# VH-VL binders against o27280, part 58

Target 1, 266 residues: o27280
Amino acid sequence: MDSMNVPEVLEIKRIVEESESVKTFIFSWDFRREVRPGQFVMVWDFRDEKPMSVSLIDPVRSEIGISIRRVGEFTDRVHGLSEGDLLGIRGPYGRGFELMGRDILLVGGGIGMAPLAALADEATARGMRVDALVAARTADELLFLDRLEAAGVNISTCTDDGSCGFKGFAHERLLTLEENHDMAAVCGPEPMMFQVMRILDERDVPAQLSLERYMKCAVGICGQCCLDDTGFRVCAEGPVFWSQELSRVREFGRYRRDPAGRRVPW

## First folded at step 1 (VH-VL)

Design zD7 (framework fv_azirkitug)
Fold by ESMFold2-Fast, scan of step 1:
Structure zD7 (fold): chain C 266 residues (1-266), chain A 121 residues (1-121), chain B 107 residues (1-107)
Amino acid sequence: as target 1 above (266 residues)
Amino acid sequence: EVQLVESGGGLVQPGGSLKLSCAASGFTFNTYAMYWVRQASGKGLEWVARIRSKSNNYATYYADAVKGRFTISRDDSKNMVYLQMNSLKTEDTAVYYCVRSGYYTDAMDYWGQGTLVTVSS
Amino acid sequence: ETVVTQSPATLSLSPGERATLSCRASQSVGSYLHWFQQKPGQAPRLLIHDASNRATRVPARFSGSGSGTDFTLTISSLEPEDFATYFCQQYDSFPLTFGQGTKLEIK
């Protein structure tokens, strides 16, 4: 038996409403199974299983949190659950983020702030200075601002429509921010991550990027996890990649694959 | 900038009633649990009441000393939390603080300036 | 109810010295314990949450440790602004309870 590949049925201990469309589900966790920021778990509602990034890692309270955006039938069902209800959890899976240096820039778009919130907790616990650029289409989609503030993070915001903070995209806001970070971590829509990566590469800031959309097969059984031109599988070699690994991937930021494996432009 | 501003304190006779209000700003109020904590002059801190967020059905909790006499409530549309105090006793005399609960913890992370309640004949 | 007891009641030290403040719970509270600082005429300020995690903008000289029933707040090198009353508080069980406080005063 492989304890990481067998779902464990866990009770929902607490639910936090992050926004109209996002909830964080908190579970007691046995930290004999290590969980690191940037890793994901498979969440099973006893009908379907979906990959979700871990958004809270709290060994002091013996808890993990999983933030879920309502985007379809599975997530709608999970959002209908209450404290005391049960979910199956498999994992964790994938490479986590690696921390280096004295200061870190976090760049998150929408639900991509979820794994970065867990990383912010670890970085602040290590005594790092943390700057976060939180981006969304609208003010209502900006996530974890209050949690990041509570952690002592220096926050900048931007929205595509200008409803909160800088009006524009994450990469446009990044161009107006100072270039003093030892590393960066980026998670969000792939086109956003591609633009941010280019700026960080030009600034010689080593960056790690999380490719959430490829996490369909946690144990590497599904061929949909492969990246074009590199042969990297997100579940086996990611989901977190260094920017220099992604700079040679033609697929990254330019096109995706449909369920049949065909290339579809962003 | 997180701000909590209490109002409604004052002098009241034993057996009387007061309603305290707390106006919150600078954060997403509806996602946070809120506390009332009191402190008598020169004494320690005493937790009074807690109200949880909507996702926890606005569940309320009270210290034994105030159960049945005090009611905590909130109005998320106005970013307000309230403490209705009935059947006041001399030992209820204290500065009352409106307090925010930390996002994923029960930590009392931001406090108002406090409002003085004096119960005296 | 879980009773939380702080010691000493008063601690007299000089700037530059290390301060060690103790908090004991009548039963295990795991790591569900917070530390607060209060200066005269001011509201309390959160210093440490969940036994060992520094709160927002709290200087690195403040650290917390312990679990179960015995907890410690340490100030590695006292600054003049650190002379205040310190409270611990458990949140493992209802009702939430505070210690009686330790007053840190200039020697």
Scores: ipSAE 0.000, ipTM 0.462, lowest interface PAE 11.7, mean pLDDT 84

Design zD8 (framework fv_azirkitug)
Fold by ESMFold2-Fast, scan of step 1:
Structure zD8 (fold): chain C 266 residues (1-266), chain A 121 residues (1-121), chain B 107 residues (1-107)
Amino acid sequence: as target 1 above (266 residues)
Amino acid sequence: EVQLVESGGGLVQPGGSLKLSCAASGFTFNTYAMYWVRQASGKGLEWVARIRSKSNNYATYYADAVKGRFTISRDDSKNMVYLQMNSLKTEDTAVYYCVRELGYGSSFDYWGQGTLVTVSS
Amino acid sequence: ETVVTQSPATLSLSPGERATLSCRASQSVGSYLHWFQQKPGQAPRLLIHDASNRATRVPARFSGSGSGTDFTLTISSLEPEDFATYFCQQYDSFPLTFGQGTKLEIK
């Protein structure tokens, strides 16, 4: 029994408003319990528990940050909390990102930029050159631009409506970028990640992709993961996967499963 | 480019009222908490008021020196933040700055040019 | 309330010299400290955020260090444009508090 499976009640030290729909909740953290970019924690509001990616890792201040998008009743309740209020946190869980080489491309869509912001901090601290493609539906939903620029990240933006940067989707913007990178990390809506992965594969850039729906698989609670008779998922635990691993998953980017296990197209 | 432009300052007698306005542009205004910070005698910065975004129910916070007299508000449809100042005292004489919240790692701390409020008999 | 104190009140130096400005908090603020520059008649400008991170478009000669209660702003080789007043600010706790400022003057 790992003591990290016992939730700790932590005080919200600070709340940062990233956008109208996204907030980062900052907590004091004991770094004897190591946490890496790409890992997640279970956030408990004393009614429900949901997996949330860690978006800030600061051992100097002894703090972690968790960025949460408003998408339903649980996240609406958490967004209603104030500095000084309490949340239960357990973890960290899951496979984090691995860094290699000297140059990295980050491709983030919406809230998917959250775990990539933590990765950007680690990559820059390591001395890597970091380029980020930040995508959202509108300019108002672009996340962490000021934080990324402060870290020395070279930023490209795209919005579906053209309100900031390139008008179009992340993969369309990526096709107009010709920079070479030793690796890439991608997080966002699954259809976006699939298109980005294909382009990176054609460019021979190894990529890691974070699939939020597989966070439950990493903690052994997975109602939406299908058994893979080819043996793939037995040896590859999420939420972070290499592009070569995901190329063998037929459902990636094509369909998901509802609570009854039925296929639902994206 | 981020811009914050204050207006509404001027000369007022003790006990009077003024309403300051701040027009914001160049960033996603509605997601940021906004501050009013004042500076008397060209030095000595003092936080006055803070207002959070809609997702935080526009929660407001005030320095003890102005509680009950000043009201901070915002209009996200116009990218405006306001400071209603009532029962003004000579001690409220200062340049008032509209400021965007710094956050936990933001490289940008955007201050307006300031607007002078003089409370004199 | 966390009290922030700066020293010296005034520092007189010549262009080309190194400037060292100090900021002390009455209780630990971790790395939650910013440095601002203010020129006469102008609004403050962010120089260093989170104790040691240089803000965008700020020259490399500016650096910040320290954590807990003791913080330092260093200008490695003064340029004429650097003669201004410098403020530190903590944001570990509310109310937010600022130092009284250090005025950097041409000798």
Scores: ipSAE 0.000, ipTM 0.405, lowest interface PAE 13.4, mean pLDDT 82

Design zD9 (framework fv_azirkitug)
Fold by ESMFold2-Fast, scan of step 1:
Structure zD9 (fold): chain C 266 residues (1-266), chain A 120 residues (1-120), chain B 107 residues (1-107)
Amino acid sequence: as target 1 above (266 residues)
Amino acid sequence: EVQLVESGGGLVQPGGSLKLSCAASGFTFNTYAMYWVRQASGKGLEWVARIRSKSNNYATYYADAVKGRFTISRDDSKNMVYLQMNSLKTEDTAVYYCVKGTYDWYFDVWGQGTLVTVSS
Amino acid sequence: ETVVTQSPATLSLSPGERATLSCRASQSVGSYLHWFQQKPGQAPRLLIHDASNRATRVPARFSGSGSGTDFTLTISSLEPEDFATYFCQQYDSFPLTFGQGTKLEIK
């Protein structure tokens, strides 16, 4: 039996409260089933199934973590669960991040820090120099700062309202940071990722960007996952793409898809 | 028992082609990255190619020495990984090992190897 | 690319002695270094992964240490079956690279 296509019913081992709206659910995991930063799993509460990025990959403790933001009925129900309760996990799915070189810049916005936290753990364990720019609207929405600090990551923060760190947007803060990185990984709201990508392109820093919001069909058969110009299906070819790939997508940073597959402005 | 068995090696002339096969057993093949690593008569080990699992979209990576000439592929329904070698050069003469990539990076299971000789 | 260099090329020792094998990377690879043992006519066998973690069923006499650019494989008391060629390999960056090997010979 292919464990990737069949949900495993797993017990919630531990819950970490990351913020008022975000929790990380931790499960024991058999690492014979490989999982990499940037991949997602389908989380099943025995009523509905939703895609969630893997935010913790710990082969030493034999654990994975899944960070979930409370944004609707499904996530509200899951947030009501306790240690010892059960969830179905199917996957992992999608293209993960690739690590190259000696140093990496991580740029994360809001819940986009979830897959980047897992990547930071891998990069730091690999002895890479890791610089992270953690961005949010307010200080309360900055995620994983304690975890990144414990991992030895060099952290910069920015908030739109100036409640923590630099007052301004991620791309504005990025302009004040060191330019010398072998690669970058970016995850967050699409307009933020677009502006960050442009700066990294000017610096000749290859970047990978995660479009996890389009993970609606795990098998890639749903048109709602498709990127316009390239024909990419985020759940099949993504959610992680190189910046050179995304620079050819006219919709990136400009439009999104509604449930009917129609283009709508951000 | 976890096992990898290579086949398809042999003698081929420069410019020729060979397809190597690797049959996997004893583990959940489709969840692991698979590698080809070669060893020339000079005893140096050299990685050749990697193919990741379906969850990583079968992403492929090649050593510069073989890029454009070799193609790694897999058939998860048959627990097989392949290496298609085109435009073979004398420098490609080596024992080719099929290797399992646990957690994508740990080469914990190796096949016994298959000899490829490129000579006129 | 990251070049990995092993020394010595050949190490001649007697059973019961301690063996110390060195591996040096041209740039920092953190702890992303594996050690392999290869006997004549056989495939390489993983001994140590991530610089210091012994692989399953590998005897306690084998240990790895080091980080960054300097790594050591130690065999605390050589057994006859330990006389083989040892390779280190980095996976910090592509291309993946191996050392040229250290041949451990009976004196």
Scores: ipSAE 0.000, ipTM 0.368, lowest interface PAE 20.7, mean pLDDT 82

## First folded at step 3 (VH-VL)

Design mD12 (framework fv_marstacimab)
Fold by ESMFold2-Fast, scan of step 3:
Structure mD12 (fold): chain C 266 residues (1-266), chain A 119 residues (1-119), chain B 112 residues (1-112)
Amino acid sequence: as target 1 above (266 residues)
Amino acid sequence: EVQLLESGGGLVQPGGSLRLSCAASGFTFRSYAMSWVRQAPGKGLEWVSAISGSGGKTYYADSVKGRFTISRDNSKNTLYLQMNSLRAEDTAVYYCAKVYGSTRYFDYWGQGTMVTVSS
Amino acid sequence: QSVLTQPPSVSGAPGQRVTISCTGSSSNIGAGYDVHWYQQLPGTAPKLLIYGNTNRPSGVPDRFSGSKSGTSASLAITGLQAEDEADYYCQSYDSSLSGSKVFGGGTKLTVL
C-alpha cells in the first residue's frame, strides 16, 4: 500500500487458456515476498494499471498466476501478449483469506473462482476438506474445474442455463447442500454473494467474501472504494471481508455505483 | 473412528409416539448434516429426514411431513427423531446416517433400531 | 413408487461380470446430480460402496466401479465373489422434491 511501491517488470513465463474469455498469466516469483490467497496485484502494461486477483500461488515452482477476463481496452491489450512479453507487477495488496477449522466451502461465480482456486490449493495443502460450488451462466464459463479436481476438491456445479450440473443460481444450489462447514469463502457477482451470505448466516457458517467491485484506486489511500454504511476501503481493508462485517452494509448486493457515483440496481 | 448408535425403537400402537436417539462420536458433530433413513421389512431404503449441522434447517420426506420432527443437541453429540401419529406403514428399521460431501451421500451408518407399529 | 429405477434382481456366476442399472430423470441424475451406491449384506446396515459416480471408499475392491451417462448410472462388478451376494441401492438427489435424497428400489444380486 506504500506510494513508493514500484512495479517489477516480469516476463510472462506461460499463458494458460482457461476459457474463451479468461487467461492465466504465469510469472516467476520470489516468495521472500509473501503472497496469500485473496490478495491482488497491480498489473501494468506500460500505459494503464489495473488490480488483478492472484489465482495461482506455487512456491514449489516459484510461480504466481494472475487470471484476467477480457472486458475492455486494457484486458484486450494484455490478452494480445505472448509468452516472453513483459508486464509490470506490484504488490501484493489487500487482506487475504483466513482459514479456520477443518472443513471449508468455496462458492465461486465466474471469474470469482480465480482467488478461490488459490485458496483451494492452500486449504488442501493444510489437510482441510474442501467442497466447491462453482457457478457460471453456461458450462463454457465454468473455471478451474480440472485444477480443483486435481487438488482433491469435492466439486458441485451449477449453470443458469442448465448446460452443466444444477440448472439455476449458486444460492439455489446451496439450499440443496446439507453439509455444514467450519467456514466458507465466497467470490463472484455481488447479488450472488449477498444471497449466499444470507444462507450461510442462517446455517451459522462464518463466511469470508471477496469484493471484486469497481475500483478507482491503486493505493490504500482511497475514499472512492468506501462502502456506504461502514466506510470500508476495498483496496486497503479488503477485498476480503467477514460476513458479519458485510451484513450491516445496506448497499451490498442491492446497489452498485456508476462512474458518476450514482446508485444503480445490480 | 466414527460411531453412530441408535436407540429408542420398540413396539407402539397406531396413533402413538416414539422418540429415537442417535449418539455420535469420532467426528465434529456440529459440522455435518445428519439424516434418518428407514427400511420396512423386506423392502428398500427410504430417506426420512435431514438436519443441518447447526440445526437451523430441517428437511422431511412427504410421507412423514407434519408427523415427524428431527432435532439435534450439538452439546451432547446426539441426533433425535420425534415420531408422532404413527401408522402401520411407519414400521421399519430406522438408521442414523452421517451426510458427507456437497453431493449428499451417506458415508457412515448406525446399526439401526426397529420400530414396529402394530394394530 | 421409486424415483430411481433399478432391476429387482440380477444374477451371475463366480468370476463373471454383472451390471446394475439406475435410471433417473431430468430432475435428478439428468440435472447433473451425482449417483452413489450402497451395499447391504444380509442382516446388516447399508455401507457406502461408490460415491460421486466413480469414487471408491478405502477398503472397497477395484472390481466395483461406477459410471454415469445422461439420466442413468451403472454399477459394474467384475470377478464376482460369493461375498458379493447382497442388495445394492443407488442414491441421488432430486431438485423437484424440496431437496430430497432419493433411493432406487434396490437390486438383489444372487451369486450362483
Scores: ipSAE 0.007, ipTM 0.451, lowest interface PAE 11.1, mean pLDDT 84

Design mD13 (framework fv_marstacimab)
Fold by ESMFold2-Fast, scan of step 3:
Structure mD13 (fold): chain C 266 residues (1-266), chain A 119 residues (1-119), chain B 112 residues (1-112)
Amino acid sequence: as target 1 above (266 residues)
Amino acid sequence: EVQLLESGGGLVQPGGSLRLSCAASGFTFRSYAMSWVRQAPGKGLEWVSAISGSGGKTYYADSVKGRFTISRDNSKNTLYLQMNSLRAEDTAVYYCAKSPTYYKAFDIWGQGTMVTVSS
Amino acid sequence: QSVLTQPPSVSGAPGQRVTISCTGSSSNIGAGYDVHWYQQLPGTAPKLLIYGNTNRPSGVPDRFSGSKSGTSASLAITGLQAEDEADYYCQSYDSSLSGSKVFGGGTKLTVL
């Protein structure tokens, strides 16, 4: 793709405050460079570059949106920016979600709802029935509820503390939902995604899961890498994977790695 | 090496019963959906029934619903099809087939076992 | 009746290209469900030839390719060989039938 690997300096057109810790930055976009839900871009603040999922894809207004949670030095600096300020954008990268069937279940945890919000827009535009299970630790961390409702999405919520909707975890709420779906898309904390995947596999609902930690592999920063038990290259296949691929990976949802590369339980 | 080996076919009178078995080897049986697909002599392929990896979800073609029961024993790596109230129209070669999920491709097939309902 | 429509037969000479169509509807291929293709040599069980519209399993020559557009899919065979003489079946999923796997009626390929 021409210019895909060179950052383009774009003006922040609009900022939407999604919560105390999450903002969506909206840019004009030339859709001669196709962008699909589930893909990410590299965001450059002229000091550091970080991968961020695309959360809004609007060809009618010629806009894309990137939702960013404040979690460290880079994101703190970006959150300090205002409408009219500049950021470098490179991409898109990675494989997007694939849509199939007539109805889809979205299961999002926290900021993981961001790429799923873009997917919800595409699915509803295609005439699919969309059900979303939106999960967070507290009500304040539930994201995109108004946008999903405006799009005609059927919404279920759950919070760990019970401050909104079902009291409990996403997988516990999912067990109380009896409807079948042609497919599901899941994005959120890895332990949540693992538990949700197990239930969807039991129900024989094929799911695509987005693994944030493999976004830099898709750009090629880490060179060759593989998921254990599968032998295929993560940097060529990610960040979106089918549940069937992930069900064979011992590491997924069970442990992470410390700075020395040792396995640590979640 | 991934293999599916079928058994239990034969000649049965209309109204009779048969139980087909499919022995699986070379893969983690519990992780895959399994199906039965049949083919009448000189005719095309017809999907009959499917079961999820755990056995928690089963599916049936309308032509066999209420008469056939699919089941699996994951401890023995074996798939079953219990066929009751057999009709002449059920005469076919019955194939056991593996797929990643219910609506995905059949990547491995058994050799087939012939079921003849006469006369 | 088959839910997916295939021509009953196609023919070609060695070295030629043949294409086998698979026509569905809005409840299956048109709904976005993947199309898979199987080859059945005389007297044998079916073998997976193409999965997920375009992918080849290990051991399937690149002479075989799949495509999908709208409510239809196609299997293309280039450089036709005598060993390709077989029955070919497309397969998808149909949501209107309470969620069922569906096959095409099959196409007999004759190599002259």
Scores: ipSAE 0.006, ipTM 0.472, lowest interface PAE 11.3, mean pLDDT 84

Design mD14 (framework fv_marstacimab)
Fold by ESMFold2-Fast, scan of step 3:
Structure mD14 (fold): chain C 266 residues (1-266), chain A 118 residues (1-118), chain B 112 residues (1-112)
Amino acid sequence: as target 1 above (266 residues)
Amino acid sequence: EVQLLESGGGLVQPGGSLRLSCAASGFTFRSYAMSWVRQAPGKGLEWVSAISGSGGKTYYADSVKGRFTISRDNSKNTLYLQMNSLRAEDTAVYYCAKGSIYHTFDYWGQGTMVTVSS
Amino acid sequence: QSVLTQPPSVSGAPGQRVTISCTGSSSNIGAGYDVHWYQQLPGTAPKLLIYGNTNRPSGVPDRFSGSKSGTSASLAITGLQAEDEADYYCQSYDSSLSGSKVFGGGTKLTVL
């Protein structure tokens, strides 16, 4: 119905500081509007509207959480808000993750751990064994470690600078892990996801990858969400894709597009 | 207005071959996995085969592996099922089904009848 | 043999509630795979009724609801109407069958 696309003005119930650059904003939510891990909402500060992944889904408390990293003017303004302040929320939108099997590997980079944290909650609630590889540039950018530990998730960390866990990139850490999984879910910088996907494909592990840079397309805003060699739009199909769908996409992991549609290397 | 229209069914002798087609419209065909699901007269649904959106991966039920081949032509929005070495137990209505999130079949064609009999 | 077990039939009068069960194992529903439900009216193709355990596609009335617990799932139909007379199938995924989608045997609902 058209009413499902109208923003609701909601009060910020609680703010959790995840790191110096990341906050989770928690709102009361009516779960007659179903929310699945991997879906996103449009967050409206009464000036701009931006897509944000849902990082907490708590039907027992009737709450959702939205984790936002400070990266520009919009997110800087939102980070300046306090409990009791108002934001417009519209959604949820997009495809969520599918769970299958008894054990799952989560591979998250930076803020990409946000949708994976919600997925970890669902997977553990279903009795799955969850292994998480949490990657970031530095130790202070590793997100949700306490929450994952509390849920019983088996955690491996890596940082580019070696400040916590393995020194190196997610795919380098993954090569040292030999455990079998029925599936994987991956979210983070596209070059990281591409390298991880290649390893999982060689191991015959089906993987779902979230292309967060294309989330705005799922609400019909962007005409530039077409993948190069497939010719189809991410906005109708994404942001979550199975690895087999991405294996023939020339653009994935190699280059991106600027506002004019030109190819720009990662 | 998602539409799936199967064709190519008919009567065939045991050991014979038949090729089914499914013409798709109303969605971005190349972006979705597609399946064939069959139903013997008066019986339940049985998944037969699936193909990824790109065509890069195919899957088969053990009962048809080595005999059936699933394929797609994304330029023509058409799904195919090549059925070889047909047996009486392959007699069924064959449905073309569109894949969606959660391994769901969100749209189905009307089916085409395949009868394997002498 | 169906991998998922459903009762072969269920019946109810108009306005009543019925529940259709779908029982799996540790390799499918018990492994965390979602359950989907399809309605097949006499002489027609199946139609998606419930996906992802609890979600309704656009146009499906809230009289239909799904739930999942352990190795089993259920479809509940309230306020039965004559038009609900159909076959109902559950469907999931089975990890022991090399990525196979699996269906229940089907349940014939008779509206008395």
Scores: ipSAE 0.006, ipTM 0.407, lowest interface PAE 15.3, mean pLDDT 83

Design mD15 (framework fv_marstacimab)
Fold by ESMFold2-Fast, scan of step 3:
Structure mD15 (fold): chain C 266 residues (1-266), chain A 119 residues (1-119), chain B 112 residues (1-112)
Amino acid sequence: as target 1 above (266 residues)
Amino acid sequence: EVQLLESGGGLVQPGGSLRLSCAASGFTFRSYAMSWVRQAPGKGLEWVSAISGSGGKTYYADSVKGRFTISRDNSKNTLYLQMNSLRAEDTAVYYCARYSGPTLYFDYWGQGTMVTVSS
Amino acid sequence: QSVLTQPPSVSGAPGQRVTISCTGSSSNIGAGYDVHWYQQLPGTAPKLLIYGNTNRPSGVPDRFSGSKSGTSASLAITGLQAEDEADYYCQSYDSSLSGSKVFGGGTKLTVL
């Protein structure tokens, strides 16, 4: 009945090495199935399924890209694949980012730049002015700088160790930015997103934040995807949330959940 | 495309109350902070109040704190200003304005609604 | 008294250049807060003319330009036209006034 939830087996057409730990896998896509920045797909290696953000949406070439960071057994296996190999893809799922106004700020940390790179493409195609604050621990972990530059994005960088751009955290760099923005989109480590959200909220900048890291299912009610106080289901109502929704969640930015659902400090 | 239309203005006696409304269309209302800005006859612009996109944060000029309440109904795309304990000096055209960016400018304005406080 | 000071009036002839100043202090423009400009034609609502010190919204001619230096900002209008006759307001943010968006007193531009 629910054939939309069955994985489609797709051939890896091209692999782009974004960094030592991140690869983008490119697949042919039938754009009769709509996909938008901020949405995710379930990637199936015929053993395990994991949610991954769509990082490239190219209707001209009829391609989508999925960027995957090497962090464990599943991602290690996927990183070992080559062009011509097969993966199961189902989706897309979740609500995507909404664009409004003329000036948009993107704040991304690490792999969080993946969905924001797709959003940057859409925003620039609409004629919006796009500023990106790209944050990482070190210069080697900054992602998509060449792609953002090619799209005409105004880039600011910061690294914890000062190896590229501003030395410090994303929220510290944000305090030095004087530019006007009609909205912001934020994706990265939850503590970073929490600090950035508070600054944007004080500045009355509407922001959308993506909480993809905790997803363990892509459809329906999932206890592992629920947030405290709100009952939001990340995979059904997210992964993108407005900043005002997250400001009411006691859990956001303070603790995470382990595989058993227990609270663990960041 | 973006439209803001104020209503609810009128003549009221000192100490009275009025509720202003602003109907928004042509954009995702919940995504924008909104503001009220007033202008007394023959005078300049004065910021009155602002509300975040969710309605979770509100801001007021010192001249209206404790008397005015800003609110919004995102399901109806409508902004409100409840004005209590009105004074002669509150006489002004009240504009609904859309708030943009971290440096806080007003990119779209309604036509305004006149509030006259006199006996 | 406005915390941002503008001249009450300026005048010019068609084709000339006029400049409208907006003078603040260390708690607003001098603290690094951006300056925005609004045009109010007679009998109409204000319209955004310049935002973020120097940026023009779509539809605003490049005859209008903004600048900021120290504690002051300026709006320049080149090639002055009769249709430019209006009130002009600067706006910024003042850190000494919790949550306060501040407007200048306004400048009446007369095209002679």
Scores: ipSAE 0.000, ipTM 0.396, lowest interface PAE 15.3, mean pLDDT 82

